# Designs tried in a protein design chat: VH-VL binders against p14714r889to1111. Part 21

Target 1, 223 residues: p14714r889to1111
Amino acid sequence: YLRHEVKDPEKAISFLQDLLHSSGLSEDQKRLLRTSVLCREQLAKVISDSDIEGIEEGYVELDCSEFGLQESLEAVVKQVMELSIERKVQISCDYPQEVSSMRLYGDNLRLQQILSETLLSSIRFTPALRGLCVSFKVIARIEAIGKRMKRVELEFRIIHPAPGLPEDLVREMFQPLRKGTSREGLGLHITQKLVKLMERGTLRYLRESEMSAFVILTEFPLI
Short names: E, the ipSAE of ESMFold2; O, the ipSAE of OpenDDE; V2, 0.75 times the mean of E and O plus 0.25 times the DockQ between their complexes.

## First folded at step 8 (VH-VL; framework fv_ontamalimab)

Design d2 (at its last look DockQ between E and O 0.69; V2 from the best seeds 0.00; counts 0 for: pae E 4.6 > 2)
Fold by OpenDDE, look of step 8:
Structure d2 (fold): chain C 223 residues (1-223), chain A 118 residues (1-118), chain B 112 residues (1-112)
Amino acid sequence: as target 1 above (223 residues)
Amino acid sequence: QVQLVQSGAEVKKPGASVKVSCKASGYTFTSYGINWVRQAPGQGLEWMGWISAYSGNTNYAQKVQGRVTMTADTSTSTAYMDLRSLRSDDTAVYYCARGDYLYGMDVWGQGTTVTVSS
Amino acid sequence: DIVMTQTPLSLSVTPGQPASISCKSSQSLLHSEGKTYLYWYLQKPGQPPQLLIYEVSNRFSGVPDRFSGSGSGTDFTLKISRVEAEDVGIYYCMQSIQYPYTFGQGTKVEIK
């Protein structure tokens, strides 16, 4: 029911975005529009997911296409800005210059989903103290495979101040689903499952005395 | 320094109840869980149950199900284990231990001796 | 319940000599996400248990490098390369892949 009800409005938004694209926008406006398009597409994909069980069991197929990493990261950050402002938690982004020109082949919308969920969780469980910041760091390692092919290993580090996530949420993230799994835990669990679907995808959560961190590793063909 | 400090030794009659406390310090209490493990004299370790200091969710071993209640007071960073209808085979040293997703149980209390005798 | 079986139940070792303890689980402790929830604890005389190894092979903070853990699936081993007097106690393996958490019977290590 919900899928059907959301379909028409989503199409309308898409149509309007296309019209705006053709209306002679400034470069900044085009950038905002692109970000909005990526968010819309991510929304549509999440809604189209058949059931949580399919994701849990790893039966979800990735929809791969060419995408720009910078645009993806911008979409991720924009998704958590409202919470960031509300909780007065600053986000510090640290990307290498290569990210601006990096074109990858993979499922960008799933990547956005993974990064937005982990970043959101990090902000949510950061104390509302002045001066606290969540660090969003991207590390890229490019590897040449033969004469024509290049691949990039991406490491996403989302670092947030202690104490970090509650222990039971971390357990829910890494352990089988159980009755009574929290909403937050379910989101994190699904995120972990999605990461595993990606090539060489791994998700770790580190807990130290002063800070905690999500560490996400994955690999993409470099276009 | 992360530390768990338990209440003192208890001597109880069969049928009575005992409540053991475990005060946590040196870390954010609600970020971790608390496990309870007991050890009968000369015996091995037996897991009794777990409580989340964040959500209050609990999971008890079947052997003590119905007789045990675990609670956590976030205001005092103290976990409690209440065991009712005590019998002689409940005589043991009871430990609280911090629950961690990575380390399992990484910090332990000093133990509380509970003796059940007529 | 997952049954954890340790062998041997007792071990007497000459100082400086190696020791090995086996732990077998009745079912695999490997989670679908790749984590294996097997832990080793040492309980020294008159003390509470202390964590030695987490997730099969990782030494906990402060644990000497003479301790090592290995194994996979249902078969695990704790090794002490050179036993010292301070290593005397009872060693327990534990699984936490599902409730209830269960311990092995314990292996008593003594010095000859």
Scores: ipSAE 0.638, ipTM 0.854, lowest interface PAE 0.9, mean pLDDT 93
Fold by ESMFold2, look of step 8:
Structure d2 (fold): chain C 223 residues (1-223), chain A 118 residues (1-118), chain B 112 residues (1-112)
Amino acid sequence: as target 1 above (223 residues)
Amino acid sequence: QVQLVQSGAEVKKPGASVKVSCKASGYTFTSYGINWVRQAPGQGLEWMGWISAYSGNTNYAQKVQGRVTMTADTSTSTAYMDLRSLRSDDTAVYYCARGDYLYGMDVWGQGTTVTVSS
Amino acid sequence: DIVMTQTPLSLSVTPGQPASISCKSSQSLLHSEGKTYLYWYLQKPGQPPQLLIYEVSNRFSGVPDRFSGSGSGTDFTLKISRVEAEDVGIYYCMQSIQYPYTFGQGTKVEIK
């Protein structure tokens, strides 16, 4: 018996993708492989975002394809889990199976980038106290828009203990980029611009007496 | 209970300086900005500037640029506004106000009367 | 600087009657992000200003529903559906779309 090890990253990705289509894997194993592939594709897109001016001016085109929401949400949670553990902040997820099982048409990797940045920021600015939690909720509203196509409006709520983000980071998120913008502010600003590129995309940051929240609205065709 | 408590009234001569304090309580000081707004007798409101309690970054109104310094001391949760080279037209009530992106200036101090006269 | 112009500058109202205050800005207060940076404040006699309305039309916590805000772009209105004695004071509109933040001249509301 001999094992085959794959060392080249691109060869490894191709091998994993071929395995998904040609081997007798269980559905759980296929899901894990898809999530791993999505994480690597997200990394590649992040390294290509060096063109901050293009994002600021709105010249970035979305790369739309069919995707499963469950795999996207799982990838997002995995991307933030290390910081969650390090800071001892628990993530509470609230998205019903009926919502997470949807298949959508849109830019999956940009959606993951948006959700990961807002979750990371929420964890980063949650006080390191016992029992504190960041809540990740997804609410769906399905609309039949005059045709046989269905569209879904997704509301993502990332809720964390008050007071949340410092005010100047909130302002950097929404104001034009300036020399001297912090790295945290730059990441949030890019996220806000990416949400604006999404169909009916809006991002708001809300403060309440005991909690603060990112509220992200976007719309996708439902497959 | 969120509160901003300012230092007491000041009487100054032209050319002097004044430093007004604004003590915050009941909230996380570093998560909000502090605005300074003044009101001359019988007049409207004039924004003087803003400071981040998180970063210490400031933005001053052009009219007072060069004469004002705003600072924040996170260890005491206190913001300060230092206005130099006072003139008689600096006579006003000076307010501090907590800044929030959504709500704007949502909590105000009680005001500090500064009188500049010979 | 953005100039904020309030009309009228003084308003005398019989208790229980409506009041309306106009605020016009020299530039649009709608930011490309979709937020409109227009706020309303009330300064009661001898008191600091207090927030009434944020983002054109949203009442701040504890503000009675007889207060309402409306408008867009450069034209904004604050309405009080039934003026009460406690509503006496000077009303200011304010913009924070760009530095320096600026206030309107104020509208003094008095009870007849």
Scores: ipSAE 0.276, ipTM 0.672, lowest interface PAE 4.6, mean pLDDT 84
ESMFold2 (binder alone), look of step 8: mean pLDDT 94; pTM 0.961

Design d3 (at its last look DockQ between E and O 0.66; V2 from the best seeds 0.00; counts 0 for: pae E 4.4 > 2)
Fold by ESMFold2, look of step 8:
Structure d3 (fold): chain C 223 residues (1-223), chain A 118 residues (1-118), chain B 112 residues (1-112)
Amino acid sequence: as target 1 above (223 residues)
Amino acid sequence: QVQLVQSGAEVKKPGASVKVSCKASGYTFTSYGINWVRQAPGQGLEWMGWISAYSGNTNYAQKVQGRVTMTADTSTSTAYMDLRSLRSDDTAVYYCARGDYYYGMDVWGQGTTVTVSS
Amino acid sequence: DIVMTQTPLSLSVTPGQPASISCKSSQSLLHSEGKTYLYWYLQKPGQPPQLLIYEVSNRFSGVPDRFSGSGSGTDFTLKISRVEAEDVGIYYCMQSIQYPYTFGQGTKVEIK
């Protein structure tokens, strides 16, 4: 029964969510399980996203809900850990507890998709040398709109050693899709389009003499 | 010291082919593209195309489409431009230039003179 | 193809005097991401071209601050505040918003 239900990714996610609700797990165990569930949900969303034209034209609707930023950031790091280990590249995280403890209203899975793709690309194009790191930084600026509503502008910086991404991948990220676009280029292009769909979303790729960085800005209602 | 060094001058007959090399040094070859730009005697600059040193993908100007092949050898950090079925109006100085998405063509080779005469 | 039109095609200046070169494109060079793909190159006599200005107004490394670029959309200008003997050559604008990349006809700058 259990084995039968776990083979389908969507059913496995539903089953794990049911276990989370009905289980006597500790808060740490529930938090780890939520992270695993979010990772599976992002993978299922990637599998179901076959409509590249919809993303390119901006027809995709964001699926907004309440989410915890800490769980989202942890899920992102977990999703990239296999490549990090394989390439011997360390990930250095720099976000204060007050930022990571925020609860937001937005599309958590698309945010994870955006951050995972940029982190994966940064790791992929960091030389496999001892002591090299990819830095993942989150900066928050809170705006109060009256006493009832707050919004936060989040700046995600994913910093890696120069020179960073090959130029044709940077080009593919920002240019219209063409025949012959690489898999990496397609992933980055979709990411750029998803960022533009997010509220006040912008993505830039900075290339400097010692480092390169993705800089992602977006805004969320703060709960 | 970022540098592009091109092969020497060539004299060819109409209908022949020429292959110009462009050896890169002082930077990560696969992180940048290589553009090829030519300049006929007394004329302006004409972009011929580029190649990604990372993927090998190319884009050629329509004027030379079908006659040009651009390649990159990552083991030697060398790009090549092969122009076939040469005509007298292919007489020019051929430049390679490193391409960056933000800076454009920021480092240029010294140029290779190709003369097509019958 | 995007046509890049430079004016003037030739310019004679007294050393120490300013110079100004116009470049007009047949289409906007502003990309939807907010970047404008306009570049300036100088080709000194007997030398390959060299990058002066990228993205309209940014001086490339080592370019003297007497060079400045401005403009938007389809109209762009390169200014040299005080022309020096080493500034002689042919100046080209170039667009890279779409393939094929295209250059202006060139503006020859000479010292009187």
Scores: ipSAE 0.298, ipTM 0.689, lowest interface PAE 4.4, mean pLDDT 84
Fold by OpenDDE, look of step 8:
Structure d3 (fold): chain C 223 residues (1-223), chain A 118 residues (1-118), chain B 112 residues (1-112)
Amino acid sequence: as target 1 above (223 residues)
Amino acid sequence: QVQLVQSGAEVKKPGASVKVSCKASGYTFTSYGINWVRQAPGQGLEWMGWISAYSGNTNYAQKVQGRVTMTADTSTSTAYMDLRSLRSDDTAVYYCARGDYYYGMDVWGQGTTVTVSS
Amino acid sequence: DIVMTQTPLSLSVTPGQPASISCKSSQSLLHSEGKTYLYWYLQKPGQPPQLLIYEVSNRFSGVPDRFSGSGSGTDFTLKISRVEAEDVGIYYCMQSIQYPYTFGQGTKVEIK
């Protein structure tokens, strides 16, 4: 029911975005519009996920296409800005310069979903009283495969101040789903399952005395 | 230093209730869970249950289901285990232990001896 | 419930000699994400249990390197390369892959 009801409004938003694109926008406006399009597409994809069990069991297929990594990261950051402002937690982004020109082949919308969920969780469980920031770091390692093929290993590191996630949420993230799994835990669990679907995808959560971190590794063909 | 300090020894009659406390210090209480494990004299370890200090969610072993209530007071960083309808086979040393997603139970209390005798 | 079975139940070792304890689970402790939720604890006389090994083979902080854990799936082993007097106590394996958490029967290690 929900999927069906959301389709028409989503299509309308898409149509309007297309019209705006053709209306003579400034470069900054085009950038904002592109970000909004990526968010819309991600929303549509998440709504289409009616079978959580399928994700849990790893039967979800990735929809791969060419995408720009910088645009993806911008969409991720914009998704968490409201919470960041509300909780007075700043986000510090640290990307290599190469990210601005990286074109990758993969499921960008799933990548956005993974990064937005982990970043949101990091912000949510950062103490507001400390006034510390959440660090969003991207490390890229390019590997040449043959004469004309390149791949990039990406490491996404989301660092947030201690104490980090509650123990039960971390367990829910990495352990089998159980009765009574929290909403937050379910989101994190789905996130780690999605990461596992990606090429050489791994998700780790580190807890140290002063900081905690999500570490996400994955690999993409570089176009 | 991370530490769990439990309440003192208890002597109870059959049918009575006992409430054991476990005060946590040296870490953020709500970031971890608390497990309760008991050990009858000369016997092995028996897991009784778990409580999340964050959400208050609990999971109890079937053997004590219906007779046990675990609670956590975040204001005092103290976990409680209430065991009702005591019987002789409840005589044991009761331990609280910090739950960790990597380590299982990494920090233990000193134990509380509960003796049930007529 | 997952049943944890330890062997032997008691072990007498000469100081400096190695010791080995087996732990078998009634079902696999390997989760799909790659983690195996098997732990080893030591309870010294008159003390609460203390963590030795987490996730099959990782030594907990402060645990001497003479302790090592190995295994996979349903079969696990704790080894002490050279037993010392301070190693006397009861060793327990535990699984935490599902509720209820369950312990092995315990293995009593004594010095000859």
Scores: ipSAE 0.652, ipTM 0.856, lowest interface PAE 0.9, mean pLDDT 93
ESMFold2 (binder alone), look of step 8: mean pLDDT 94; pTM 0.960

Design d4 (at its last look DockQ between E and O 0.33; V2 from the best seeds 0.00; counts 0 for: pae E 5.8 > 2)
Fold by OpenDDE, look of step 8:
Structure d4 (fold): chain C 223 residues (1-223), chain A 118 residues (1-118), chain B 112 residues (1-112)
Amino acid sequence: as target 1 above (223 residues)
Amino acid sequence: QVQLVQSGAEVKKPGASVKVSCKASGYTFTSYGINWVRQAPGQGLEWMGWISAYSGNTDYAQKVQGRVTMTADTSTSTAYMDLRSLRSDDTAVYYCARGDYEYGMDVWGQGTTVTVSS
Amino acid sequence: DIVMTQTPLSLSVTPGQPASISCKSSQSLLHSEGKTYLYWYLQKPGQPPQLLIYEVSNRFSGVPDRFSGSGSGTDFTLKISRVEAEDVGIYYCMQSIEYPYTFGQGTKVEIK
């Protein structure tokens, strides 16, 4: 039911975005429009996920296409800005310069989903009273496999101050789903499952005395 | 230093209740859970249950279900295990242990001896 | 409940010699994400248990390298390359893939 109800408005948004694209836009406006398009597409994809069990069991196919990593990261950051402002938690982004020109082949929308969920969780469990920030760091390692084939290993580090995620949420993220799994836990669990679907995808959660971190590793063909 | 310190030995009559405390220090209490494991004299280890220090959510072993209540006081960083309707086969050393998703039970208390005798 | 079965239940070893303990689970401890929730604990005489190995083969902090864990699915092994006097105690395997957590019967290791 929800899928059907959201379909028409989503199409309308898409149509309007196309119209805006065809209008005379400034470079900044074009950038905002691109970000909005990526967010819309991500929304549509999430809504289309009819079976959480399918994701849990790993029976989800990735929809791979060419995408720009910078645009993807921008879409991720924009998704968490409202919560960031609300909780007075600053996001500190640290990307290498190469990210601006990096074109990859993979499922960008799933990547956005993974990164947005982990960032949201990090912000959510950051103490607002301390005025501390969440660090979003990207590390890229390019590997040449042949004359025409390059791959990039990406490491996403999302660092947030202690106490970090509660133990029960961490368990829900990495252990089998159970009755009574929290909404937050389910989101994190799905995120972990999605990461595993990606090539060489790994998700770790590090807990230290002062800081905690999500560490996401994955690999993409570099175009 | 991460440490769990448990309350002293208890001697109880059958039918009575016992409440064992476990005070945590050296880490953020609400970031981890607390497991309770008991060991009867000369026997192996038996998991009793787990409590989240953050949410208060609990999972109990079926064997002690209905007789056990685990609680956590965040203000004092202390976990409690209350066992009711004691019987002779409840005689054991009771341990609290910090729960971790990766390490399982990485830090243990020194144990609390509970003796149930008429 | 998942049943954990250890063999042998007792082991007497000459100092400097190797020791091996087997642990079998009634069902696979491998999670779909690739993690295997098998742990090894040592309980020295008069002490609480202490973590030795987590997730099959990872030595916990401070654990000597003479301890090693291996296995997959339902079959696991703890090995001590050179048994020392301080290694005396009862070893337990444990699964944490689902509640209730369950332990093996324990293996008592003694020095000859």
Scores: ipSAE 0.430, ipTM 0.793, lowest interface PAE 1.3, mean pLDDT 92
Fold by ESMFold2, look of step 8:
Structure d4 (fold): chain C 223 residues (1-223), chain A 118 residues (1-118), chain B 112 residues (1-112)
Amino acid sequence: as target 1 above (223 residues)
Amino acid sequence: QVQLVQSGAEVKKPGASVKVSCKASGYTFTSYGINWVRQAPGQGLEWMGWISAYSGNTDYAQKVQGRVTMTADTSTSTAYMDLRSLRSDDTAVYYCARGDYEYGMDVWGQGTTVTVSS
Amino acid sequence: DIVMTQTPLSLSVTPGQPASISCKSSQSLLHSEGKTYLYWYLQKPGQPPQLLIYEVSNRFSGVPDRFSGSGSGTDFTLKISRVEAEDVGIYYCMQSIEYPYTFGQGTKVEIK
């Protein structure tokens, strides 16, 4: 278990950086830690997104297959768990068993990518205070079109304490890419473009007085 | 209570510069942007630019590009707009306005009158 | 730059009568996310602008229900069902779908 943690270069760097950060580091050591964190984030973006131009223009073809929604949602939560624990931010999941037990036809990897990025961003911008929570909700609406065809519209809500994302990250998510776009902004921008590739996909970011939310709509054939 | 308070009126000669401040209170400064909008006497509203209090990134209207610098000081929750090489047609009331993705420019400062005359 | 055109540029209204202001953009304000970046502001005499309507039709907090917004794409309308003395001022539409943000020319509403 620890062998995997040490042998994975990116996880090993993250583990070491966390350990060194807690040790009362000098100013020079703190600069090195910050630089290492920034480098890791740049590397992760390169690994997770190899064709920004294709995604930006909408030319990326979805890789569709049958998948179980419950397994996908569990994978998403697992992918963000390290940050959730580190920041002491609880994740509250609210999706009925009848919704999570659905089997769908679509691009499972891209769905997970979309949900993970929005969930990670919500956790990043939730203060590390006791009792604060990010809510992950899934709402389904089944549509019958024709004799045997069933489709489901899924609404994913990722809700976090107000005010949520900084304004410039929200703007970077929805505006054309520019020089000076942050790494977080680029990731969110790519995510909103990926949502547009999904069937009837939309991504919105809402701010309310007490909370902010990502709202993601997409539609899948129901198996 | 969310509030933006601007510096006082300025009288300048052509060719001079002016720096208007905008002090924010009652909200998380780094979570919003600050827009600058001006209004010449008897005229409509003209957007001049925007600055992120989070990143310091800016975007300026082409008409003032090269003459304006917008900055933000997170330690004092204050945004600044520096306009150089003033002309008589820069005479206007200059407003700062908080940028909210959902509500747009939802909170405005009281305005700062800048008069440029020989 | 997106040009925002308001009609009429001035409007004299008898108290208690309705008023309607049109705003037309040179290109669609509907983003692919489903949000329409159209806002309405009121500038009362001697005051800074204040937000009335966001996202075409949503009243901002504290705005009376006699104000309503409608429209889509490139054509938008602000209606005041019953103009009161406190509604006097200049009304602006604004787009924020892309930089630079732009305002309409303004519509001055006066009471006869």
Scores: ipSAE 0.133, ipTM 0.641, lowest interface PAE 5.8, mean pLDDT 83
ESMFold2 (binder alone), look of step 8: mean pLDDT 94; pTM 0.960

